# Ledger of designs, part 24: VH-VL binders against Mediator of RNA polymerase II transcription subunit 18 (MED18)

Target 1, 219 residues: Mediator of RNA polymerase II transcription subunit 18 (MED18), of Arabidopsis thaliana (Mouse-ear cress) (q9sjz6)
Amino acid sequence: MSMECVVQGIIETQHVEALEILLQGLCGVQRERLRVHELCLRSGPNLGVVSSEVRLLCDLDQPEPTWTVKHVGGAMRGAGADQISVLVRNMIESKVSKNALRMFYALGYKLDHELLKVGFAFHFQRTAHISVSVSSVNKMPKVHAIDEAVPVTPGMQIVDVTAPATSENYSEVAAAVSSFCEFLAPLVHLSKPSISTGVVPTAAAAAASLMSDGGGTTL
Short names: E, the ipSAE of ESMFold2; O, the ipSAE of OpenDDE; V2, 0.75 times the mean of E and O plus 0.25 times the DockQ between their complexes.

## First folded at step 9 (VH-VL; framework fv_roconkibart)

Design n2 (from m3 with heavy chain T30K; at its last look DockQ between E and O 0.46; V2 from the best seeds 0.64)
Fold by OpenDDE, look of step 9:
Structure n2 (fold): chain C 219 residues (1-219), chain A 119 residues (1-119), chain B 112 residues (1-112)
Amino acid sequence: as target 1 above (219 residues)
Amino acid sequence: QVQLVQSGAEVKKPGASVKVSCKASGYTFKSYAMNWMRQAPGQGLEWMGWINTNTGKPKYADKFQGRVTFTLDTSISTAYMELSRLRSDDTAVYYCARDDFWSGYFDYWGQGTLVTVSS
Amino acid sequence: DVVMTQSPLSLPVTLGQPASISCRSSQSLVYSDGNTYLHWYLQKPGQSPQLLIYKVSNRDSGVPDRFSGSGSGTDFTLKISRVEAEDVGVYYCMQSTHVPYTFGQGTKLEIK
């Protein structure tokens, strides 16, 4: 089974440069530009035994934009999540054509919300394939109005640390992610996303919650 | 087919320890947590705790904390439950059962192991 | 700990008649993900427990449609539309929303 380990945090914009420098040193790779148009789709109330969502991501930083679909499953719980500081969830992704959105609409999915994430990312291989992104989260005043995007949380950026995993190695991957996050702890607190721990929600989660009540678009 | 095969019945004296094994087959051992329950004669089911078969980390019910130990031998897809300082009220059938880390239910159970504690 | 209370504890039923078992929890069993982790097991005489219903109303594979589960929050019900001889045993509700996991006392279904 395909999985993903994830932790998220929020960092003040004034500290982003320091984080970038730290990441450059830790990762040993060049940063990549990040400009992603993210569409969060939701189906009917029954998405299966475990709550899940579909995300369509368009990389706008390419000469020819490329689309990726991500099916985000529910998080492990109970014994699967106990004493693990990293969120482990079912995740599958695939590159898709630009017509993928139309397909999902035809399948009965609705647009819950859309975001534009702008920033940078580091992709590196250690014990696991770890991706770190630092980005501002922006909303569009009109559907798909990317050029008119405005920050949802001015002065704050979201830090995402992700790593693909399987049912066989998720504990090792989680450990690798956790270990890596310890190096970032002086600048950013990273934790399991969408879990109420008394910590301020991530910018993305906040954005999602603010926009989800605005209704979805049905094709 | 999924199977959980437990070790045979045990007779122990008070103060002794017992170790029950649960051998899994027919599925990926590390993809499911192993839970332990017991059932005293004529009584209901009692959850004792779980062990993550991937991380090896156990969680014990408070009632058994300090007296029970869950362990693994992943090479043979086997989980173990050791209960120490046995008392007469520990007489029960002990069960192992798996859960898939997501659903929160036990879909497959061992056949049970009777542990009798008597002086 | 979440206390699970079943009623009745003894359920004599005539073959072909319906049966109903109630299970109440001392706390809400709705988890943060929106799911309710309330399950039903049947332990037939001399056997290990077997899963019947998971997450309130989902029948496990191979479970006849005579069995149905319902409820929400703290009140749950298992129903058998037409009791058969093979349905004899002790039924347990279990919650796994909260740690520790806890079972009801069990309901012994017998044929009159």
Scores: ipSAE 0.759, ipTM 0.881, lowest interface PAE 0.6, mean pLDDT 92
Fold by ESMFold2, look of step 9:
Parts: C-alpha cells; sequence; structure tokens
Structure n2 (fold): chain C 219 residues (1-219), chain A 119 residues (1-119), chain B 112 residues (1-112)
C-alpha cells in the first residue's frame, strides 16, 4: 500500500534563512523553489456516505504551469500507530492535465478552499527519501486571485517533512524522519499534524497542532 | 492463502508458565499486527493485547500487564505469547489473530491452543 | 473499559425465519476519523471465530448477503434475513475504537 510519514512545524520568518543554510549543508543539493496554487475539492454526499477530499496542485514555478492531484486517505491508528512519533497515512499522487479541475467539477466535486504556498524545498536521501518544504501559506480574497494573496499566518512559515513508506517498512521510515527532525532543532519543533473528522485548511491545521505542542489534538 | 497455525495443547500446574506459538504464512508477516485472545470453557472472548510486527513493540490489556509477554521471531514469521504465574482461572483456549495496522478487526484466526491449569 | 452488552444471550430460532441480535456499548464507538469500529464474528461449534461484518455494515468476503449489520453510536444490530442450519453458533460483537478491545458476551443461536 502507498503511504507517507508526516511531521509539521512552524518557524518565524526571521529564522528561515538559518534553516535554509542548515538544510543546504545537510542535504548537499541546491534548494528548489516552491510556488504552488493548491485547490482543495470536496465531494458531495451523493458520491457516498462520507465526503472525500482531493487536492489539485498547480506548480507555478514552471514556464507553463503543471498539475498534480493528491488524494490523502486514512491515517494509521490502533496497533500501527502505537508508539510512533510521526503521522502515517495513505496517499496517492499523480500528474494530471490542466483539465482536471473541470473534470472534478463534472464529477460533483466543489471548491472548498484554495491556498498559495511560496517558499523552497529540499530532498534528503539516506534510509528514506525525505522531503522538506518551508513556505508561507497565503489565502486569496477572491477565487483564483493569486496576485492578491495574503498570508494566513503573518511572520511565520510552515515546515513540512514527508517521506514515502509501505506497510512493510514504515517503522524504519518513521525512525529516519524522527532522526532527521533532531537536526532541525532548535530552529523548529516538528510533530504529528492533527487528525480531524472534518475539513480543515492545511496551514491552519498545522499551526493549530503546533500551538497545542502535541500531535494528538482534535480539530 | 493466509494461515495462522498455533502450537499444541498444554497441561500446567498453578504457578507455572506457558508459551504458545503462532506461525503465519501466506502474507507479509511484518505488514499485520498480531493480537492474542483467550476463551475460558463455555465463556466469551477476551482480548489480551497486540504486538506490532513492524516495530516489535507490544501492548497488553491492563489485566495481564506484568504476567504476559508477547515476542516475535520474524525470521520464521512466528509470534509467541507467554503467560506466567498460572492460576486455575487461566484455563482457556488461546487464539492468535491478525489485523491490519489501523482497522482493528480480525480477519484470520489461529486454530486455538487449549491450556489447562490444574493441580 | 468499554462494556459491550449483547441481547439476547440465547436465541432459539425456527429454520428459515429471521433473527436479530442487539449489541450496545457503554461509550460511543465513533472514532475521531468518523469511522465506527464495531465488528461481528461467528464461532461455529468446535471452530475458531470467523469475521462476518466489519465497521458496522461491511460483509467480509464470502459472507452471504442474508447477513446485514446496522447501527450507530452505541446501538448496533446484526440481522439474518432467513436462518439456515449452518448459521448455528455463537455470535460476538467487538469494538476496536477504544483500547482495550472488548467483546460482547456472545449470543448462542440454535435451531428450535
Amino acid sequence: as target 1 above (219 residues)
Amino acid sequence: QVQLVQSGAEVKKPGASVKVSCKASGYTFKSYAMNWMRQAPGQGLEWMGWINTNTGKPKYADKFQGRVTFTLDTSISTAYMELSRLRSDDTAVYYCARDDFWSGYFDYWGQGTLVTVSS
Amino acid sequence: DVVMTQSPLSLPVTLGQPASISCRSSQSLVYSDGNTYLHWYLQKPGQSPQLLIYKVSNRDSGVPDRFSGSGSGTDFTLKISRVEAEDVGVYYCMQSTHVPYTFGQGTKLEIK
């Protein structure tokens, strides 16, 4: 099964340069620019008893924008999550064309919210392939008005750490992510994002989890 | 073809220990948790705990904490349950059963191991 | 611990007639992800338990459609639309929303 390990944190904007330098030294590669328009789509009840959420990601750091669909499924619980310091969840990601938005609308999905993420990312390979992104998260006052975007959390940026995993190896991936997070202290504290029973904005959920100083809160 | 095969019946005296094995086949052993249950004669089912086969870490129901130990030998896809300081009311059929790491329902069970504790 | 209470504990039934088993929990079985982790097992005479229904209403592979599960929160029901001879045994509900996992006392179904 395709899954990912996830931790999140926040950092004050004034400390982002120090974190970038640390990541450059740790990863040994150049940073990638991050400028992504995220559209969060939700299905209606007529597609099942439980609404589903799909995120369309438009990479604006390309001469022509490219699109990715990301479906985030169930989070591990029970025996699998016991004594594990990261969130483990099902995840499917695929490249799509610009027509994907129209297709999801035709299927009965509706736009729930949208965000603009601006920052940078690094990729670190050791035991697991670890992706780190540091970004400001911005909301649009008007639908699709990217040029008018304003920060959701002024003066702070979101740090996302993810790594792909399988049901066979996820404890090793989780340990690798946890070990990596130690290198990022004291600049940022990384913990499990909260699992919720509803729809929440990604940046707000991450900030709320970090403000509570624990990964086990309900939103 | 998923299969869980347990060790044979045991007769023990009070104060002794018993170790029951559960050998898995037909699936990736480290991708499913192993749970242990027991059933006293003519009685219902009781969950004793799990062991996460990926991490090797067990969790025990409070009633059994301090008396039960779950272990693994992943090289032979086998889980073990050891219950110590046996009493007459530990007489039961002991079952292993698997679940995926998050759903908590048991789709496959071992055949059961009768443990009889009497003087 | 979550107490699971089944009713009835003994269920004599005429072959071909419907049967219904109630299971009540002392706490809500709705987990924070919105799922309800309530499951049903059948233990036929001399056999290990076998999964019938998972997460309230989902039949396991190979389970006849005359078995159905329903309910929400703390109140759940297993129904057999027409009882057949091979349905004899003890039925258990089980919750895995809360740790420790707990079973109902069992309902013994017999043909009368």
Scores: ipSAE 0.627, ipTM 0.825, lowest interface PAE 1.4, mean pLDDT 87
ESMFold2 (binder alone), look of step 9: mean pLDDT 94; pTM 0.959

Design n3 (from m3 with light chain N35Y; at its last look DockQ between E and O 0.47; V2 from the best seeds 0.58)
Fold by ESMFold2, look of step 9:
Structure n3 (fold): chain C 219 residues (1-219), chain A 119 residues (1-119), chain B 112 residues (1-112)
Amino acid sequence: as target 1 above (219 residues)
Amino acid sequence: QVQLVQSGAEVKKPGASVKVSCKASGYTFTSYAMNWMRQAPGQGLEWMGWINTNTGKPKYADKFQGRVTFTLDTSISTAYMELSRLRSDDTAVYYCARDDFWSGYFDYWGQGTLVTVSS
Amino acid sequence: DVVMTQSPLSLPVTLGQPASISCRSSQSLVYSDGYTYLHWYLQKPGQSPQLLIYKVSNRDSGVPDRFSGSGSGTDFTLKISRVEAEDVGVYYCMQSTHVPYTFGQGTKLEIK
């Protein structure tokens, strides 16, 4: 079965450049630009008992927008989640055509919400394949009106760390994610989604130190 | 063909220890938690705890904390339960049972191991 | 700890007639994900327990549809629409919403 490990945190926009410098040094790979239109769909009454959601992601950073679907299932609980500091959940990801939204509506799904995420990401290999993204999260005042998007949390950006896992290796993947997140603690605290940790009190001092050392890149 | 096969019956004196094995077959051992239950003579079922076969980390019901140890040998798909400082009221049939890492229901059980503690 | 209380504890039933077993918990069994982790097992004479019903109302594979589960919150019921000789044994409810996992006392079903 296919799973993912997930943690999330927030950082003030003014400290994002310092976080990027830190990530560049830690990850050893090039930054990728991120501009994604995300549509969250939830099942209707005719699809049975499902603790899951569907996310359609349109990558707008391509000459032709590309679409993927992410089937997000239930989070691990009980023995599986015991003493695990990251969220572990079932997840299947596939490329789809641009007409996928109409297809899911025909299957009985309804649009729950949509977001525009703009920022950058790093994709790298340690014990596991880890993806880190730092983005502003924006909502649309009208359905699909990405040109009119406004920030959900002005002055703040979201930090997402994810890694794919299986039922037989998820604890190793979770440990790799947790270990990586400790290196980010000066600037951002990462925890299971939906647990607020706020901004890190020392982030301004940490950011100033990184910027004054001449990290080799300025934006 | 999921199967859980436990070690044979044991007779012990008070103060001794017992170690019960539970060998799994027919599935990926590290993808399911192993739970331990017991059933005293004429009594119902009692949950003793679990071990996460992926992390190797156990959780014990408070009643058994300090006397029970769960361990694994993943190379032979086997879970172990050791209960120390045995008392007469530890006489019971001990069961292993698996659950997936989400649902907390036991779809397959071992055949049970009778442990008799007598002076 | 969550206390699980079954009634009746002894249930003599005429072959071919319906049977009903009640299970009540001292706390709500609704977990934060909206699911209720209440399960039923049958222990036939001389055998290990076997799963019948999981998450209130879902039959395990191979369980006849004459078995049904229902209930919510703290009050749950297992029904057998027509009792057969093979149904003899002790029925247990179990909750796994809360740690530690706890079982009811058992209901011994027998043919009278």
Scores: ipSAE 0.537, ipTM 0.789, lowest interface PAE 1.7, mean pLDDT 87
Fold by OpenDDE, look of step 9:
Structure n3 (fold): chain C 219 residues (1-219), chain A 119 residues (1-119), chain B 112 residues (1-112)
Amino acid sequence: as target 1 above (219 residues)
Amino acid sequence: QVQLVQSGAEVKKPGASVKVSCKASGYTFTSYAMNWMRQAPGQGLEWMGWINTNTGKPKYADKFQGRVTFTLDTSISTAYMELSRLRSDDTAVYYCARDDFWSGYFDYWGQGTLVTVSS
Amino acid sequence: DVVMTQSPLSLPVTLGQPASISCRSSQSLVYSDGYTYLHWYLQKPGQSPQLLIYKVSNRDSGVPDRFSGSGSGTDFTLKISRVEAEDVGVYYCMQSTHVPYTFGQGTKLEIK
């Protein structure tokens, strides 16, 4: 089973440069530009099934924009999540055509919200393949109006640390992510996303919560 | 088919220890947590704790903390529950049951192991 | 610890008649993910418990449609529309929203 280890945090914009420098040193790779149009789709209620969502991501920083679909499943809980500081969730991704959105609409999915993330990312291989992104989260006043995007949380940026995993190695991957996050701790607090442990909601979560009330458009 | 086969009945004296085994088959052992419950004669079910079969990390109910130990032998897809300092009120049928790390319910149970503690 | 309270504890039923079991929790069983981890088990005489309903209202595989679960928050119900002889046993509600996991006292269903 395909999985993903995830931790997330927020950082003040004034500290982003320091984080970038730190990441450059730790990762040993060049930063990549990040400009991603993210569509979050939701289906009807999955009673008795682990909550999941579909995300369509368009990398706008390519000569030819490319789309990726991500099926984000539920997070491990109980024995699966106990004593692990990293979120482990089901996740499958695949590159898709630009027409993928129409397909999902045809399948009954609705647009819950869309975001534009702008910033940078580091991709490096250690014990696991770890991706670190630092980005501002922006919303569009009109659907798909990317050029009119405005910050949801001015002065703050979201830090995402992700690593692909499987049912066989998620423990090792989680440990690798956790270990890596210890180096970032002086600049950013990283934790399991969407867990109400009294931690400040991430910018993305906040954005999602604010936008979900706007109603999904059915094409 | 999924099966959980537990070790046979045990008779122990107070103060002794008992170790019950639960051998899993028909599925990937490390993909499901193993939980332990007990049921005293004529009484209800009591959750004792779980062990993550992948990480080996246990969680014990407070009632049993310091007296129960969950262990694994992944090479033979077997989970173990050891209860020490046995008392007469530990007389019960002990069950192992799996959960899939997501749903929080036990879909398959062992047949149970009767542990009798008597002087 | 979350206390699970079942009622009644004894349930004599005539074959073909409906049955209802209540389960109440001392606190909300809604987890942070929005789901409610309340489950029902049946332990037939001389057997291990078997899963009947999971997450309030979902029947496990092979469970007849005469069984239904409902409820929310702290109040839950298991219903049997038409009791059959094979339904005899002790029914347990269980919560796994909070650690430690806890069971109700059990409801013994018997045929009159």
Scores: ipSAE 0.694, ipTM 0.860, lowest interface PAE 0.6, mean pLDDT 92
ESMFold2 (binder alone), look of step 9: mean pLDDT 94; pTM 0.959

Design n4 (from m3 with heavy chain D99E; at its last look DockQ between E and O 0.46; V2 from the best seeds 0.60)
Fold by ESMFold2, look of step 9:
Structure n4 (fold): chain C 219 residues (1-219), chain A 119 residues (1-119), chain B 112 residues (1-112)
Amino acid sequence: as target 1 above (219 residues)
Amino acid sequence: QVQLVQSGAEVKKPGASVKVSCKASGYTFTSYAMNWMRQAPGQGLEWMGWINTNTGKPKYADKFQGRVTFTLDTSISTAYMELSRLRSDDTAVYYCAREDFWSGYFDYWGQGTLVTVSS
Amino acid sequence: DVVMTQSPLSLPVTLGQPASISCRSSQSLVYSDGNTYLHWYLQKPGQSPQLLIYKVSNRDSGVPDRFSGSGSGTDFTLKISRVEAEDVGVYYCMQSTHVPYTFGQGTKLEIK
């Protein structure tokens, strides 16, 4: 069963350069540019199909566009999540062709929202394969109008740390992610993302929730 | 084929302890939690707690806190439940059951271990 | 602790007729992820409990489709469209939305 460990944080844009330098020193690998068009699709129960979330990711930082489908499932709970400081969730991803969007529409999925993520990422090995991204999350005023994208959270960027896991090794992967995050603590606080009703929370949904709900009181 | 095989029936005196084993086979032991339940004669089921077989961390229902201990021997895919300071109302069939880390249901159960506590 | 109340506690039924078992919880069983962790088990005479239905309405593999589950929030129902002899036993609902996990009292189904 494919799954991933996830933590998220928010950093002010003015501190992103310091975080990038810290990450370069910690990760020991080349920084990669991140420019991804993300389409979130949902299938509603009124279609006779159980509601589910599918994300299509188009990597715009390559001459030939490449597509990935990401099916984000349920978050681990109960005994599995007990005393685990990261979110553990089911996740399956595969490379696909651009025709995948048409296929999901034919199956009854509808576009829920779309985002453009712009920033950078590091991909490295430390007990587990860890991916760290720092990006602005942008919405489009018009459907698919990526050139007109505007920030969802102006002045802030999202820090995502993810690592793939299996049901056999997830606590080891979670510990590796948690240990890595301790090195980032001076610049950014990373924690479990919030779980949304009916679906696993996403970085974009978390950012939108903070903006929409009047910033939610936090102490 | 998934199986949970428990140790045999026990007869104990009040004040004694009992240790029930639950040997798992047919699946990756550390990929599911192990739960313990009991059922007094003619009564319903009662949850005693779980142990996360991946982390080794137990959680106990408050009623049993301080009297029950869950342990593992991962090398032989075996979970243990030890209940101390036994009373006559601890007479029950004790079950282990495997729990999905996602949905919290018990898809496979051990055959049960009858523990009788009598003077 | 969440109290799970089953009704009826004793259910004599004629072979081939439908049966219905109610399970009510003292608190909502909807978890923060929107799922409802309410499950049904059957304990046949002299056997361990066996899973029938998980998350309200999903049948476990190998469970006949004459068994169905429904409900939401705090009120849940297990239905057997036509009772067969092998359906005899005690039916339990269980919630795992809240810790501690709790079971209903059980409903003893008998052929009459």
Scores: ipSAE 0.538, ipTM 0.792, lowest interface PAE 1.6, mean pLDDT 87
Fold by OpenDDE, look of step 9:
Structure n4 (fold): chain C 219 residues (1-219), chain A 119 residues (1-119), chain B 112 residues (1-112)
Amino acid sequence: as target 1 above (219 residues)
Amino acid sequence: QVQLVQSGAEVKKPGASVKVSCKASGYTFTSYAMNWMRQAPGQGLEWMGWINTNTGKPKYADKFQGRVTFTLDTSISTAYMELSRLRSDDTAVYYCAREDFWSGYFDYWGQGTLVTVSS
Amino acid sequence: DVVMTQSPLSLPVTLGQPASISCRSSQSLVYSDGNTYLHWYLQKPGQSPQLLIYKVSNRDSGVPDRFSGSGSGTDFTLKISRVEAEDVGVYYCMQSTHVPYTFGQGTKLEIK
């Protein structure tokens, strides 16, 4: 099975430069520009199975924008998640055509919310393939009005650390991600997204929640 | 087919230790957590804890904390439950049961191991 | 710990008649993911427990449609539309929303 290890945190904009410098040193690679149009789709009611969502991501920082579909499944729980500081979830991704959205609509998916993420990312190989992104989360006042996007979290940016994993190596990958996050701890607190342990939701999660409720209110 | 085969019945004296084994077959052992329960004669089921078969990390119910130990031998797809400082009220049938890392329920159970503690 | 309370504890039933078992939890069993991790097991005489219903209302593979589960929050019910001889045993509800996992006392179903 295809999986993903994820941790997420929030950082104040004033500290982003420091984080970038730190990441540059730790990762040993050049940062990449990040400008991603993200569509979060939801299907009908979940009938007792693990909750999942479909995300369509368009990389706008390309001469010709490319689309990726991500099917994000449920997260491990209980024994699977206990004593692991990284969220492990089912995740499958594939590059798709620009017409993918129409396909998903035809399948009965609906747009839950859309976001524009702008910032930078580091992609590097250690024990695992780790991606670190630092981005502002923006909303569009009108559907697909990317050029009119406004910050949902002014003064704050979201830090995402992700790594692909499998059913065979997720513990190793999770350990690698956890270890890496220890280096970032002085600047940003990273934790499992959307956990029920009383932890404050990430900016993106909060934004998503607000948008899902039909609200366009700034966080 | 999925099977969980437990070790045979045990008779122990108070203060002794018992180690029950649970051998799994028919599935990838490290892809499912192993839970342990017990059932005293004529009584209900009691959850003792789990062990993540992939990471080896156990979690024990508070009642058994410090007295129970879950271990693994992944090479033979076997989970172990060791209960120490046995008392008469530890007399029960002990069960292992499989739980995937997502579901929260036990879909397959061992046949049970009777542990009798008597002077 | 979440206390699971079943009722009745003894359930004598005539063959072919319906049966109903209640299970109440001391606190909500709704997990953060929106799922409710309430399950039902049957332990037939001299056997290990076996899964009947998972997550309130989903029948496990091979479980007859005579069995149904319902409920929400803290109140749950297992129903058997027409009791058969093979349904004799002790039924347990279990929650795994909260650690530690906890079982109800069990309901002994017998044929009159």
Scores: ipSAE 0.770, ipTM 0.895, lowest interface PAE 0.5, mean pLDDT 92
ESMFold2 (binder alone), look of step 9: mean pLDDT 95; pTM 0.963

